# VH-VL binders against q9h9l3, part 58

Target 1, 176 residues: q9h9l3
Amino acid sequence: PRKMVAIDCEMVGTGPKGHVSSLARCSIVNYNGDVLYDEYILPPCHIVDYRTRWSGIRKQHMVNATPFKIARGQILKILTGKIVVGHAIHNDFKALQYFHPKSLTRDTSHIPPLNRKADCPENATMSLKHLTKKLLNRDIQVGKSGHSSVEDAQATMELYKLVEVEWEEHLARNPP

## First folded at step 3 (VH-VL)

Design c11 (framework fv_fezakinumab)
Fold by ESMFold2-Fast, scan of step 3:
Structure c11 (fold): chain C 176 residues (1-176), chain A 123 residues (1-123), chain B 111 residues (1-111)
Amino acid sequence: as target 1 above (176 residues)
Amino acid sequence: QVQLVQSGAEVKKPGASVKVSCKASGYTFTSYYMHWVRQAPGQGLEWVGWINPYSGDTFYAQKFRGRVTMTRDTSISTAYMELSRLRSDDTAVYYCARSGTYYYGSGSEFDPWGRGTLVTVSS
Amino acid sequence: QAVLTQPPSVSGAPGQRVTISCTGSSSDIGAGYDVHWYQQLPGTAPKLLIYDNSNRPSGVPDRFSGSKSGTSASLAITGLQAEDEADYYCQSYDSSLSGWVFGGGTQLTVL
């Protein structure tokens, strides 16, 4: 598969003391940053903590939100067979209860050349906000109203495009 | 030396429950997923589900949902699979097997495997 | 029923080459998921033979090789030996089932 998409999810707290992260919003953009999917998602479990400061999710967003099972099916249809880009993407896949092929997964929090361009240690896990500011001179995740998963997915795709040629060449020589 | 040691054979009556154990050694128990796979006599391999020993999160194949429970005890590096409301067609060898997780950089292949626990369900 | 399709049996004489096919769908092998192969000798647990389509674990002879194309994978065994007589299983991940899936198994008989 030649097609590439970027994903970013927002999670809310469920379970005891809100310690379980459950999917509450998912945004997917194509290579050019156009939105392919952006929906609020209703977790199957009671929401204990909206984590609004970070997630941007409020009780009003859960009214008429797509139930998890249905949303998951829609999302997986978009991701299947594509190269999927994300930042700390294991958290998104965990929330989706989904295993994406290693050979088709790109995690911008674990790409040494990207850290190198940002003057950061190659082995460090840098935040999306930091890498976006350093490399794209753009401020994301601004203010206290929560993050925009659309904005985060778009930034993630743009960051990957900075190292795409070099990293794809590396992966061809060193398959994951 | 990476090793998985399973509990011994069990004979159960229909309607009973069985709990099989799998003790891991030679690696960091919480860095890999633990799977359960069964094989009925003369039949093929059938995946039952997995547990993440770090978080305790589980995922079960649809066929077993509502009857299977997977747990672990990190203090003794042991995973458990409990299957309830046993039927004669649950007679099988039950294997535990290790796989990597995406966030640990490990692969999806199952290696190593336990030697298996024969569970016989008969009246 | 098994999700991935394998021939139930295959046979060959010592020194010959045999191939075992594994056919999936657009939600597993066709979706890009890696294929792994396991060898099961009578009365034993399965043993990893090939991982990530074509890689051999330490200790597996180069007589065993794997390949993948489209919705299918293949295991090739060259220079067939008596000790190769076993059941062989392919495995992948299926996104529509959200779980690991196995082929039905192929019994290899060395003539």
Scores: ipSAE 0.218, ipTM 0.722, lowest interface PAE 4.1, mean pLDDT 90

Design c12 (framework fv_fezakinumab)
Fold by ESMFold2-Fast, scan of step 3:
Formats: sequence, C-alpha cells, structure tokens
Structure c12 (fold): chain C 176 residues (1-176), chain A 123 residues (1-123), chain B 111 residues (1-111)
Amino acid sequence: as target 1 above (176 residues)
Amino acid sequence: QVQLVQSGAEVKKPGASVKVSCKASGYTFTSYYMHWVRQAPGQGLEWVGWINPYSGDTFYAQKFRGRVTMTRDTSISTAYMELSRLRSDDTAVYYCARSGTYYYGSGSWFDPWGRGTLVTVSS
Amino acid sequence: QAVLTQPPSVSGAPGQRVTISCTGSSSDIGAGYDVHWYQQLPGTAPKLLIYDNSNRPSGVPDRFSGSKSGTSASLAITGLQAEDEADYYCQSYDSSLSGWVFGGGTQLTVL
C-alpha cells in the first residue's frame, strides 16, 4: 500500500583531514527503477577529498551543483511518507541529516533472507556489489571512475523486490 | 546504570552567554546522539539540537542557529551546549537527553534525560 | 510553535480510562514518523512512557498503551491511579521543519 523508492548517495570528504562525509550526489528511483531525482549537491563546507574512486565526484560536478539546503528539501519531499530502500542506508540518512521512520526503512545490507538467498551468513553485512552479482548476475561499480548512484539505487530496489513479500510479512509480525 | 548529570543552575544578564554541561555514564558515550531540549517556565518542550559525540557533528533547530553551539569532550564523556546573546525569553530548564538508538535513520525518542539545568536571564 | 496538537487538559476518576490525542500533519505523523510519549511529574524531567507508537520501556505498566493512525496518535491510560497525575507530551519528527517536534502537553488531573 505505501509507495516505495530506493536511494543512493555519494559523499565527499570535508572537515579536518577530510574525515567528515558530506553529501555530493543523490539518486532516487521508483519501484520500477525510473529516476525520480539525480543531482550533484554542493556541500556548505570546503571539499578536502573528492573520494573520486568511490564517489565518482570531480570538481567539475560542483560548478552547477544544487546547494545542500535546497537539495535536501527536494529529497525529503520525495522520501516523506514512502518506504525507502537503501544499502547501508544509515550512511545516506546521516549525510542528509535526516531521520526516516524506522518502520518505513528497508536496508538491504541487514535483511537476513536476502543474505540467505546469496549463500551468505544471515547476519553478515555484504556489499551491494556482491549481492547484485550473486542474486542478479549483474556487475555494478566497475572501473576506476567511481560509482553511479543511479545504478546503485536501481540495483538496490531490484534486490529488495526479491525478498519483498517475505520481508514485509516478517515486519508485519515483528515490528522494528 | 545509564545516567546523565547536568551542571547547576545559572543566572545571566541579557547579552551574556551560558554553557551547560551534561556528563554521561553507564554506556559508550560515542555510540548515541545527544539531544538538547528546553522548557520555559510553565510551558512545553522545545527541541534545540543534537550532537554526534563520535564525530562532533551537530544539527540545530532553525530558531537557534547562529546562537547555539554544541560540543563534547570524549575523554570525560561530557556534552556541552552554549547559548550566546541571551534574551529574557531564553529563561528555561535545559535538558540533555540521549537518543534512543545509535542508528541515524531512527532514534527519534529520548531516553534517558538529565535532570535539567535552570538558566535564568534577567537584568 | 507547538507543532503537534494535544488537548490542554483531561481528567478522570480512579479506575477510569482516559485517552490523550496527538494530532499532526502530512509532514510528521502523516508521513509515517513514529510517535513517542513522555510523562512529566511536577519539578522533574520528562520520562519515556511509550516509544515507536506502542512499545513500553521496562518498568512502565501495561495500563499505558499507545496507538497511531493517519495523522494522529493516542495515549490510553486504563485503571487510572492518583499517581498518574502529570503532564503528558507526544513527540515525533517533522520533515518540513527537519527536526523533532513536541505536542503542547496535556495536564491529567485525577479527581
């Protein structure tokens, strides 16, 4: 009954030694994998480390990026009232400085049935790349140019759909 | 036993600053967000902001941005809230309260609460 | 501004049932954010009474229960006792304000 979306964010390093993770890109897709949002986002703080190998973010992407405050408002408007799917999604919410209702949050890094289907220990945290290869026979996050948050969000939604019926029933019987 | 012990009451003049402390014990200080909530005499509860004791990251309610600063000292498991440019309507009991969970995607309840620090702003 | 709406007062006699409502909007309770309840005795800090809509912390009697539907939540107190006389606050999160929000508080009087 509730609408469902998947999210993936890319973060850059700000603050002392680049240790703080600041939002620099966000992609949101609907249940069918259609893109609802995909923007580069300008952090309010100086970027110390673009983390390009993983984020795919380069200085050129910041030139016309949406300021954090504006992007955050747009993103939250899309997420509000929906079931939000992500992988290690607490990192995305932390970068957004946002608390999504726990009952409407689905983290594909912490769904025991999904690990079981992938022949992985049920309580282990497996990478999105590994689960996608095992269960969807698809390679994501290939090469050295950084990750595509659109690709990651789409893979995350498709992974969740594999266990959706089973997991929603589990959550109805065992509320978080 | 999880406890939050706050500093004692303060009386300040308009324009001054006040710094309230909240010493945590009985749990891993860096594992939970610390929130600050105030309550003016005879009024309701008002959320001020939070600090992540692990990273030092903070987030403040719009009303307090530019006047509030939250910090922590992990060596003594103590969080601080400093409010500057005090006005008479800042007179309130200021509570620290621990986030109910360490997960950023949740943790919307507060437990436990400190006993509160009364800050009186008067000329 | 109190973002969530509570009645300012409710009253009941010992043994009766009272309910305290908490009404929000599409950006908080209506958006699916959980509702939590606190009890505040005079001169004391608030104490967690109900979290995540309907869960009780250890030590809270089952006379206290919570529920949530649509844009509203409700705290029910059955078998009312004199010791229940206190202020009760609901709390949630509001996405439009990007922050935690409280109800205005309800004073319960046990007659």
Scores: ipSAE 0.012, ipTM 0.597, lowest interface PAE 8.5, mean pLDDT 88

Design c13 (framework fv_fezakinumab)
Fold by ESMFold2-Fast, scan of step 3:
Structure c13 (fold): chain C 176 residues (1-176), chain A 123 residues (1-123), chain B 111 residues (1-111)
Amino acid sequence: as target 1 above (176 residues)
Amino acid sequence: QVQLVQSGAEVKKPGASVKVSCKASGYTFTSYYMHWVRQAPGQGLEWVGWINPYSGDTFYAQKFRGRVTMTRDTSISTAYMELSRLRSDDTAVYYCARSGTYYYGSGSHFDPWGRGTLVTVSS
Amino acid sequence: QAVLTQPPSVSGAPGQRVTISCTGSSSDIGAGYDVHWYQQLPGTAPKLLIYDNSNRPSGVPDRFSGSKSGTSASLAITGLQAEDEADYYCQSYDSSLSGWVFGGGTQLTVL
């Protein structure tokens, strides 16, 4: 009965040699895959590396982007009190400088039944692209223009729904 | 072994600044957050803020914003907390403590802790 | 006042059981954040006793156990011993403050 959303963020490189990952886009979808939030976000620090091949972020997206502090407030209002689904979601939360409760977090990169369904080792960390192809017969993150965080968030929610009943039962018996 | 070693006790006058150090060893300094927590004599624990040693990003508790500055030096695996415009009620033991960067609760606990630095503010 | 509420003191005799409560709100424990417990012996730094509600670090005896339900958490100490005399603090994360919060501490006195 607790509401559920899925999140995916795109990060750009800031700091020395562009090694720091700073939030530059965030997409949040509801249980049915409808978009609740999708904004380009302006980091407070100078962008050294747009990482465009993966992020899809270009200088043009920064012109009217929402400043980080404001975007963070909007995003946290959506996430608070909800079950949040993501893939390697600690990277997204880190970019948001946000701690979400472990009991309300679902990381599709660390759900053993999902890997088993995909014929992958249960404790391996599989990419979102691989799991989506194997289990949903869908190609995501295609082409040279970077990833769509909306597409990734939608795929992540659909993947979680494949194991939701089994995994929620497991968590109820084995609280995290 | 993981260890945090803090600088020695300080005595300061009201209005002065104090800078406390915390030297980390036994782990990758940039892979964990460093927190500062204080405890006035006979009182409870109060969280001051954290620094991400990798990026240099900081976040301070509302009560300390404008008076506290946290920095680090990755070449010597050392974190610093500077508190300015000291008042007598800033008299406390100041601890550094490590937490994980797992942003969904896991690893949010503080372990290890430094032994503490007593800062006394008196005229 | 601390953000999380603990009783200021608790006492027991050797061999007895004591329980220390920690009460939060909808933005911390009630929001699902884990609760951690620290033991502070006189003149020393706090030491991690219980993490993520009920887990013990290596070296902590199983006489110490933790639990969490709703907006509250509890630390139970069974087979009470003289060396358990200390201050105990609960800790969680508060989403409205975007920071860590502590209980006011509970002083355990052993006869």
Scores: ipSAE 0.328, ipTM 0.765, lowest interface PAE 3.3, mean pLDDT 90
Fold by OpenDDE, second read of step 4:
Structure c13 (fold): chain C 176 residues (1-176), chain A 123 residues (1-123), chain B 111 residues (1-111)
Amino acid sequence: as target 1 above (176 residues)
Amino acid sequence: QVQLVQSGAEVKKPGASVKVSCKASGYTFTSYYMHWVRQAPGQGLEWVGWINPYSGDTFYAQKFRGRVTMTRDTSISTAYMELSRLRSDDTAVYYCARSGTYYYGSGSHFDPWGRGTLVTVSS
Amino acid sequence: QAVLTQPPSVSGAPGQRVTISCTGSSSDIGAGYDVHWYQQLPGTAPKLLIYDNSNRPSGVPDRFSGSKSGTSASLAITGLQAEDEADYYCQSYDSSLSGWVFGGGTQLTVL
């Protein structure tokens, strides 16, 4: 069995109107929730919108932030060969400008058994916050400080573990 | 129809620079990555690098780092590849090719391809 | 130079079945990355033939098929036709290089 990690990224707005989502923080945890990576990342372009209320990113976090290219290399090294678990993980991979094998990707926003367990429609896209509250009885993404990518990554892994056996069996029978 | 129209053939001296253009049409330019691939005469395909037209972020193959620069002009849906300090072994047909982003677009495969731009480097 | 390994050439008579192999490593095909195939007719740009291991784009006849297993992939052409004479390239992603890689290409000759 392959090792699993969970990832969560925070993005800031760059580009002329701040519409480009650029990686500004990345957190990776192992199967047990231990932090393997947690760094602030400096986008290659000027930050127009820190999106602080959501991202938790402030200007002070960028002072000693790891340059994107360096961070990307570090992150990819961790992800390589792993089953990567995330919520709406396509956003994280997009921000990383990275392709992870589909067969090694687990997106908790698209796992019908997980939604079923949470008494949600199987084909609906539920938020990480909602699923975490419903299934783990835990509140995440609370307060005014923005999201914690470590907390979100840990929650994502714990959610996946609830349906891991069933979902892995499903994927074995129905490879993507 | 999705099309990539590339600039015309170039003849350069060693040490010079060349800039090839690739104009995209038929799709949202900023929603797909733009790759550059070259092919020396009688040889295989070699990936040079890519650009994210939305952000302008680039990633180059190690072989070309420090010598290649990829840019884009979103106002005219055009990508550019500039290769500097040209040498004879840079002689090749240079292709631009589109790929999707993760979970967006076509995926990691390249489609379509431009018709290619021949760059000849000779003294 | 090519990261993925292909036979330099294959040949077949019209109507026959030919197979082109593409061998990678643990950092590309073996890492689970999808394989794509391109056909390049003489004097033309490459054209997508197969994507994501076994999918055919519109316009590609079903006599072209792709498969992947372990660290290798294969392109099969049944009912070989004269117009199939071309160069064929496999492609994948290499995590160690953080970039796309191509096979060396296979020249298919229709006898």
Scores: ipSAE 0.344, ipTM 0.803, lowest interface PAE 2.5, mean pLDDT 93

Design c14 (framework fv_fezakinumab)
Fold by ESMFold2-Fast, scan of step 3:
Structure c14 (fold): chain C 176 residues (1-176), chain A 123 residues (1-123), chain B 111 residues (1-111)
Amino acid sequence: as target 1 above (176 residues)
Amino acid sequence: QVQLVQSGAEVKKPGASVKVSCKASGYTFTSYYMHWVRQAPGQGLEWVGWINPYSGDTFYAQKFRGRVTMTRDTSISTAYMELSRLRSDDTAVYYCARSGTWYYGSGSRFDPWGRGTLVTVSS
Amino acid sequence: QAVLTQPPSVSGAPGQRVTISCTGSSSDIGAGYDVHWYQQLPGTAPKLLIYDNSNRPSGVPDRFSGSKSGTSASLAITGLQAEDEADYYCQSYDSSLSGWVFGGGTQLTVL
């Protein structure tokens, strides 16, 4: 049995007009929702836009943040060899500058059975907030102070567990 | 048609720097990573690093860190690789090659490849 | 040294079958990363031949096939033709190096 973790990252805006997304926080939880990693991360480039409404990141969080290069090494050590669950997980891997094997990646924004359980079109890309409300009866990403990547990672793992048996069977018959 | 066109051959002395260009056409330049791969005469392929043309982010193989710099100019869809403090064993054909960014992109395969730029380092 | 291990050469007669192996480790092929294969004709750039272990780009004949098992991958060429004389390279991603890695290359001679 291969171990499974869930990840969620928060990004801030760097580069011209803050249009580049740079990693500024990463949370990783295990199968039961216990936190394995949760650190603020200092981008190597000047932060133009904290995107606080979405990221929950403020200037104060950068004071003791782990430098990107060090944080990346720690994160990759946790992810390597494990099944990694995320929502729109391509964005997280892009921010980490990391390639994870397709066969070990589970994206809850692209699992047709999960959308079906939520009474959504199977091929639609639904938000984490919507799926969590419909299927877990839980409100996440509430208010104007930004998201909790721990909360998001935990919700993502719980959503995956709803379809795990069915989806793993599907993947065994239809390898990615 | 998707195409990568590289700059012409260079001859350099040890200790000099060389800057090779790779001009992309036929696709959205910022949607794919650009890789650099070299091949010494009679030898195999060796990955040098990549640049994300959208962000300007780069990642270099450990062997080249401190000597290689990758940049791009989105206004002319061109990627550059500059290698400094050249040694005779840097003599090689340097290729640019396109890949997708991650699992949900075009995949990690290198396609297409430029025709290569021969860099000769000799006294 | 190349990170992935390939035999330096293979040979066969027209119409025969050859296989080229590519052996990695637990940090690349063994970690589940996909294997790609490239064909390099003399004096030319490499060309994508097989991607994601077993898929063919348009224009590549079905006599070329790929497979992957454990820490190794294989390229099979059936119905050998003289035009298949080339160098063949496997490629994957290595998590310990955080980068793309190639095999040392295999020179195919059609007798």
Scores: ipSAE 0.265, ipTM 0.748, lowest interface PAE 3.9, mean pLDDT 90

Design c15 (framework fv_fezakinumab)
Fold by ESMFold2-Fast, scan of step 3:
Structure c15 (fold): chain C 176 residues (1-176), chain A 123 residues (1-123), chain B 111 residues (1-111)
Amino acid sequence: as target 1 above (176 residues)
Amino acid sequence: QVQLVQSGAEVKKPGASVKVSCKASGYTFTSYYMHWVRQAPGQGLEWVGWINPYSGDTFYAQKFRGRVTMTRDTSISTAYMELSRLRSDDTAVYYCARSGTYWYGSGSRFDPWGRGTLVTVSS
Amino acid sequence: QAVLTQPPSVSGAPGQRVTISCTGSSSDIGAGYDVHWYQQLPGTAPKLLIYDNSNRPSGVPDRFSGSKSGTSASLAITGLQAEDEADYYCQSYDSSLSGWVFGGGTQLTVL
């Protein structure tokens, strides 16, 4: 079997009016929730909006942050050949400028059995915070200090574990 | 109808630069990546790089880094590829092609393709 | 050279079945990346024929099918017709190169 990891990234605003999302932190955890990677990342473009309330990133975190090119290489070495779990994971891959194989990608925002367990419509896109509260009885992303990408990655892995057996079997019968 | 319309053929001398355009219509220009692929006469397809029209971010194949620049103008839904310091072996048909963005749009497949722009580099 | 390996040519008679192989490595097809196939008629741009290993776009006949196993993929064409005479290219993504890669192309001749 291929190893499985979960990822969550924090983005800051770059470009005109800070509308572009650029990678500024990445956390990767293994199947058991142990941290494999957690670094602040320096975007190649000028940061216009730190989006601190959501990202938790401040100017001080950019001091000694790993340059994007180097961080990307490190992250891709961890992700390559593994099943990667994330929530709305397309945003993380976009920030990484990375295509991960669809057959090895698990997006907890688009797993119908997971929504079903949460008493939500199967086709609705539910937030990580909502699913974690409903299914794990745990509050994440609390307060005004910004989100923890480590906490989010760990919650995402635990959510996937709730449906792993049935979803992997479904994917084996119905390849994406 | 989704279309990619490319600029016309170019003839350049070695050492010159060429800029090819690709005008998109029939879809939201900023929701898909634009790729550039070239094909030398009688040869296969070679990926040059991509641009994200929304952000302006680019990524180039190692072979072309330092010589290629990709840009876009969202007001006219047009992508550009400029190749500098041209050599005779840069003679090729240059295609633009659309793909999805990290599992958005149409996934990683290239569809549609422009009809191509022949760039001839000769003295 | 091309990153993915295809036979340079294949031939068949009308009505026959032909198969075109595409061989990659552990960093592309072997890493689980999807394979897409393009048909290029003489003097034209490539056209998407098969995507995500085995799916057909609207308008592509079911005579064309794709499959993937391990580090390789295959394009099968049944009921071969004269208009199938073209160049066929496989494509995937290579994580070590961080980019899209193509096969060298296979010229199909309909006898």
Scores: ipSAE 0.228, ipTM 0.736, lowest interface PAE 4.1, mean pLDDT 90

Design c16 (framework fv_fezakinumab)
Fold by ESMFold2-Fast, scan of step 3:
Formats: structure tokens, C-alpha cells, sequence
Structure c16 (fold): chain C 176 residues (1-176), chain A 123 residues (1-123), chain B 111 residues (1-111)
């Protein structure tokens, strides 16, 4: 079968009033949860709001960060041709300015069997934190120092593995 | 120390039910999955199912569905496995074992194990 | 009954090396699921020996090592000692069965 990875990105606020989300960190893990990529990324625009409470990003992380254009090239090399798992993954792809094929994309915020296992409404968009606690009995995104994109990517892969067989069969019969 | 203490040996007739207990100590009971594994005399290990003590959610191996029920009591950190409509081939040592939070991937190792409960089913 | 295949027995003399194989399929080890190994001394519960293919818990000597390749895994025991005489079981997850699976067990005899 086709290789599978999971991705999670952290964004900072750029543009007017910091309302634009710009990529500032990206983590990618393989099927077993091993880290394939984890870099701080320097946005091409002035950072207005580090959003540290959620992103975990501070000014010091930007000093030796990989410029966006270089990081994007590295990340896309890893993602191209692979099944990419993420949670609300459209936000990550938007920050990367990238369009991954729908047929190779798995979004754990839009998998009805996963919500069903968590005793949540099948068509609701549940947070990664909630699904991870309910299905893996693990607390992620704890504290005030921001999220770990590595932790989030690993949790996302583990969540997908819970429904992988069922969901891949569904997609084979109902191609996106 | 982390310990799992199981109930004592049981002798049952075919058609009866048996309920085995597993009392956990030395860790946060609701932070780990509890598995049940059995071993017939002279044979290998066979997975029965798991319970998430936090939610009460359970998952059973296909072979045991309709006959096994797993429950827990968080106030005394104890997990239970009840097997009904017993047959002679249910004679086995039944173990409880703890696993981590990644129950389909890395980190789901079974450690520790209870000492086992011998259940003998004889006519 | 057993989904993963192990040799039923293996033997060696003190100080020698023995290897125990564990063969699965494309739905378990071949699908990328991790392999764990357990040691069971006579009359006792299984004890975790190796987890996540090659990691040792605290207290397990370096003489025990694990590896995984393709649809198979191996447990290697070097410097064999009398106290290593036990049954050894491999374990993984099988996606086609949606459950945990064990090998049939290997009885190690120390001559």
C-alpha cells in the first residue's frame, strides 16, 4: 500500500491585526509515530501575534527558523504521493499554500466512524483534544506554554489507525 | 509499586457464569486500558478484550462477543471480566494486564500482568 | 488459535546464542504494527521482555534484543543462562481480526 504520514502545523498571526494565519512550525510523523520533519519556519511577513498560548512559538524560535519558501519545498517533498492524515487539515494546507489530492487526504475531524467510537454526533467537527482524550485516554494540548505539533501529529495518526481498515474500505467503495 | 491483584480460582459447571476481578494499585486506574488474556492448559495466550476504565468503553474479540462482559468500579480501582455459558474449553488461566494509551500502536505494551485466575469448567 | 507463528521449541547451552522467530502476515506485523515479547517462567504470569520491536524495560539485561523486518520479528538471547529457561511469546495487533494476537509460544530449554 501507499505510504502514510500525519501532519500538524502551528501558525502565528501576520497581516492587519494579526488576523492572517502564517506557518511557523510543521511536524510530520510516519505511520509508527516516528518524526520525519519538525522545523520552526520563518514567515515572509512581519509577525504581529505569536499566538504563544496555542502555537507555543516565541520570538527566540524565529532566530534560526527555516525560511517559508525553503521549508515549504522540504515539506511538499515528504507529502507528495503519500496519504496525509491531519485534523482540520484544510488549515494546514492553507498555511502551506498547498493543494493535496482529496483521494490521498484523511481528515480526522471529518471521519464519521471515529466520532461514532467517541460517542459524538457523526457529522460534528470534534477537537483533536476531545477525540484523543475519549479514544486514547490521553491529555494533549495541556498547559499555557502552547501546543506541541509533534504530539498533535502523533495523536492524529493514532486516531486514524483506530478506523483505518473500516475507513479505507469505505473510501474504496465511495471514492472522494 | 504498580500491582494487579486477581481473585482466586473458580470451579464451574458447563452453562454457568464466572466473574473474575482485577484490583489495580500504584497508578492512576483511569489513565490506562485493562486487557484480559487467557491461557488454556498447555496452550498459548489468547486475547479476550479490553476496557477503558475512564469511560467504561469495552472492545471484545469476535470469538467472545455475546458471552463476555467487562466492567470496572473506579471507586475501588477494580476491573471485572464475566464469561457466561461456560464450556469445557473455557478452562484456562485468565490474566488481566495493563496497557498504555496508544492501544493500536507504540506504547500499548502489556505491563504489568496479574498473577492469573484459574477457571476450571468440568462436567 | 495462534495467529503468529513461532517454533514450538528451541534449545542451547549456557553462553550460546539462540534466536526465536515470530512470523505474521500483511494484516499484522506486515501492516507496520509493533511487536512485543513476553517471558513466562513455569507457573508464573507472562512478563514484558521487549516492547515496540526492540526496546527493553528497566531490569531486562542487554542479552535480550528484538528486531523486526517485513512480516517477521525475532528475539535474540545471547550469553544464554539457566534462568532463561521459559516460554517466550510474541504479540502484535491484527487489523483483519481487529484485535491483539499472540504467537503460539516457544519453549526454551537450557541444556
Amino acid sequence: as target 1 above (176 residues)
Amino acid sequence: QVQLVQSGAEVKKPGASVKVSCKASGYTFTSYYMHWVRQAPGQGLEWVGWINPYSGDTFYAQKFRGRVTMTRDTSISTAYMELSRLRSDDTAVYYCARSGTYYWGSGSRFDPWGRGTLVTVSS
Amino acid sequence: QAVLTQPPSVSGAPGQRVTISCTGSSSDIGAGYDVHWYQQLPGTAPKLLIYDNSNRPSGVPDRFSGSKSGTSASLAITGLQAEDEADYYCQSYDSSLSGWVFGGGTQLTVL
Scores: ipSAE 0.008, ipTM 0.462, lowest interface PAE 16.2, mean pLDDT 87

Design c17 (framework fv_fezakinumab)
Fold by ESMFold2-Fast, scan of step 3:
Structure c17 (fold): chain C 176 residues (1-176), chain A 123 residues (1-123), chain B 111 residues (1-111)
Amino acid sequence: as target 1 above (176 residues)
Amino acid sequence: QVQLVQSGAEVKKPGASVKVSCKASGYTFTSYYMHWVRQAPGQGLEWVGWINPYSGDTFYAQKFRGRVTMTRDTSISTAYMELSRLRSDDTAVYYCARSGTFYYGSGSRFDPWGRGTLVTVSS
Amino acid sequence: QAVLTQPPSVSGAPGQRVTISCTGSSSDIGAGYDVHWYQQLPGTAPKLLIYDNSNRPSGVPDRFSGSKSGTSASLAITGLQAEDEADYYCQSYDSSLSGWVFGGGTQLTVL
């Protein structure tokens, strides 16, 4: 089988009125939840809005942050050829300006069996916080100081592992 | 229903710039990426880059970095590609083409395509 | 030079079968990226013919089929017809280039 990793990114607001989402942190964990990558990333554009309530990013984190071009190269080297798990993972790929193969992508915000296990409508997009509480009995994203992308990536991998066997069988029978 | 309508043919001198437009209709403009692909006379297809109309983010093929700029105007659902410092070997038909932005979208496939804009670079 | 390798031409008679190959590397088709095929009739824009290796868009007849194995993909056309005379391009994504890549194109002649 192909190796599997989980990713979670934090974005800050750049561009007019801070409406553009730019990568500011990326965390990648392996199947067992061990951290493979976790760096603060400096956007090439001026940061207008740190979005600290959600991102956990503060001005101090940018002082020694890895420039976007360098960080992107490092991250893509890790993701290439692997099954990549994420929650609403399209946002992470957008921030990375990266297209990952659909057949190697697993989005825990769009896995009907996972919602079913959580007693949620199969076609609803449930938050990572909600699914983690219902299925793993764990509280993540606690407080007002921002999210931990490491914590989120680890929770995402654990959620996927709950449905991995049945979902991989589904994908084998119904190739994307 | 879903259509991409491109601007008309252009003739430019070496060293000039050209700006090609692509007007989208029949779908939500900000829900799909817009790509630019060129084809020199008698040659194959060459990917130039993409723009995310929602954010304005762009990514260009290495060969075109420093000479190409992609922009969009969401109020009129139009994408633009500007190529500067034109050379005779930039003579080509330039196509816009739509792709998905998400895992759940149309994916990496390009559909539909505009009819193309012929850009001729000669002295 | 194109990143994906296709034969420059292929020919067949009406009713026959032709196959067009598309060969990539470990950073594109070999990395698991899907292959799409486009048909370009003379003087027209390319049109999506096959997507995600083997799927047909609405309106594409079942005599067109796609397959993928390892670092290569193939487009098969059975029951060849005069209107199939066109250029055919394969396309994928290349992770080392961080961009979409095309084959050099194959000109199909129906004799």
Scores: ipSAE 0.082, ipTM 0.668, lowest interface PAE 5.7, mean pLDDT 89

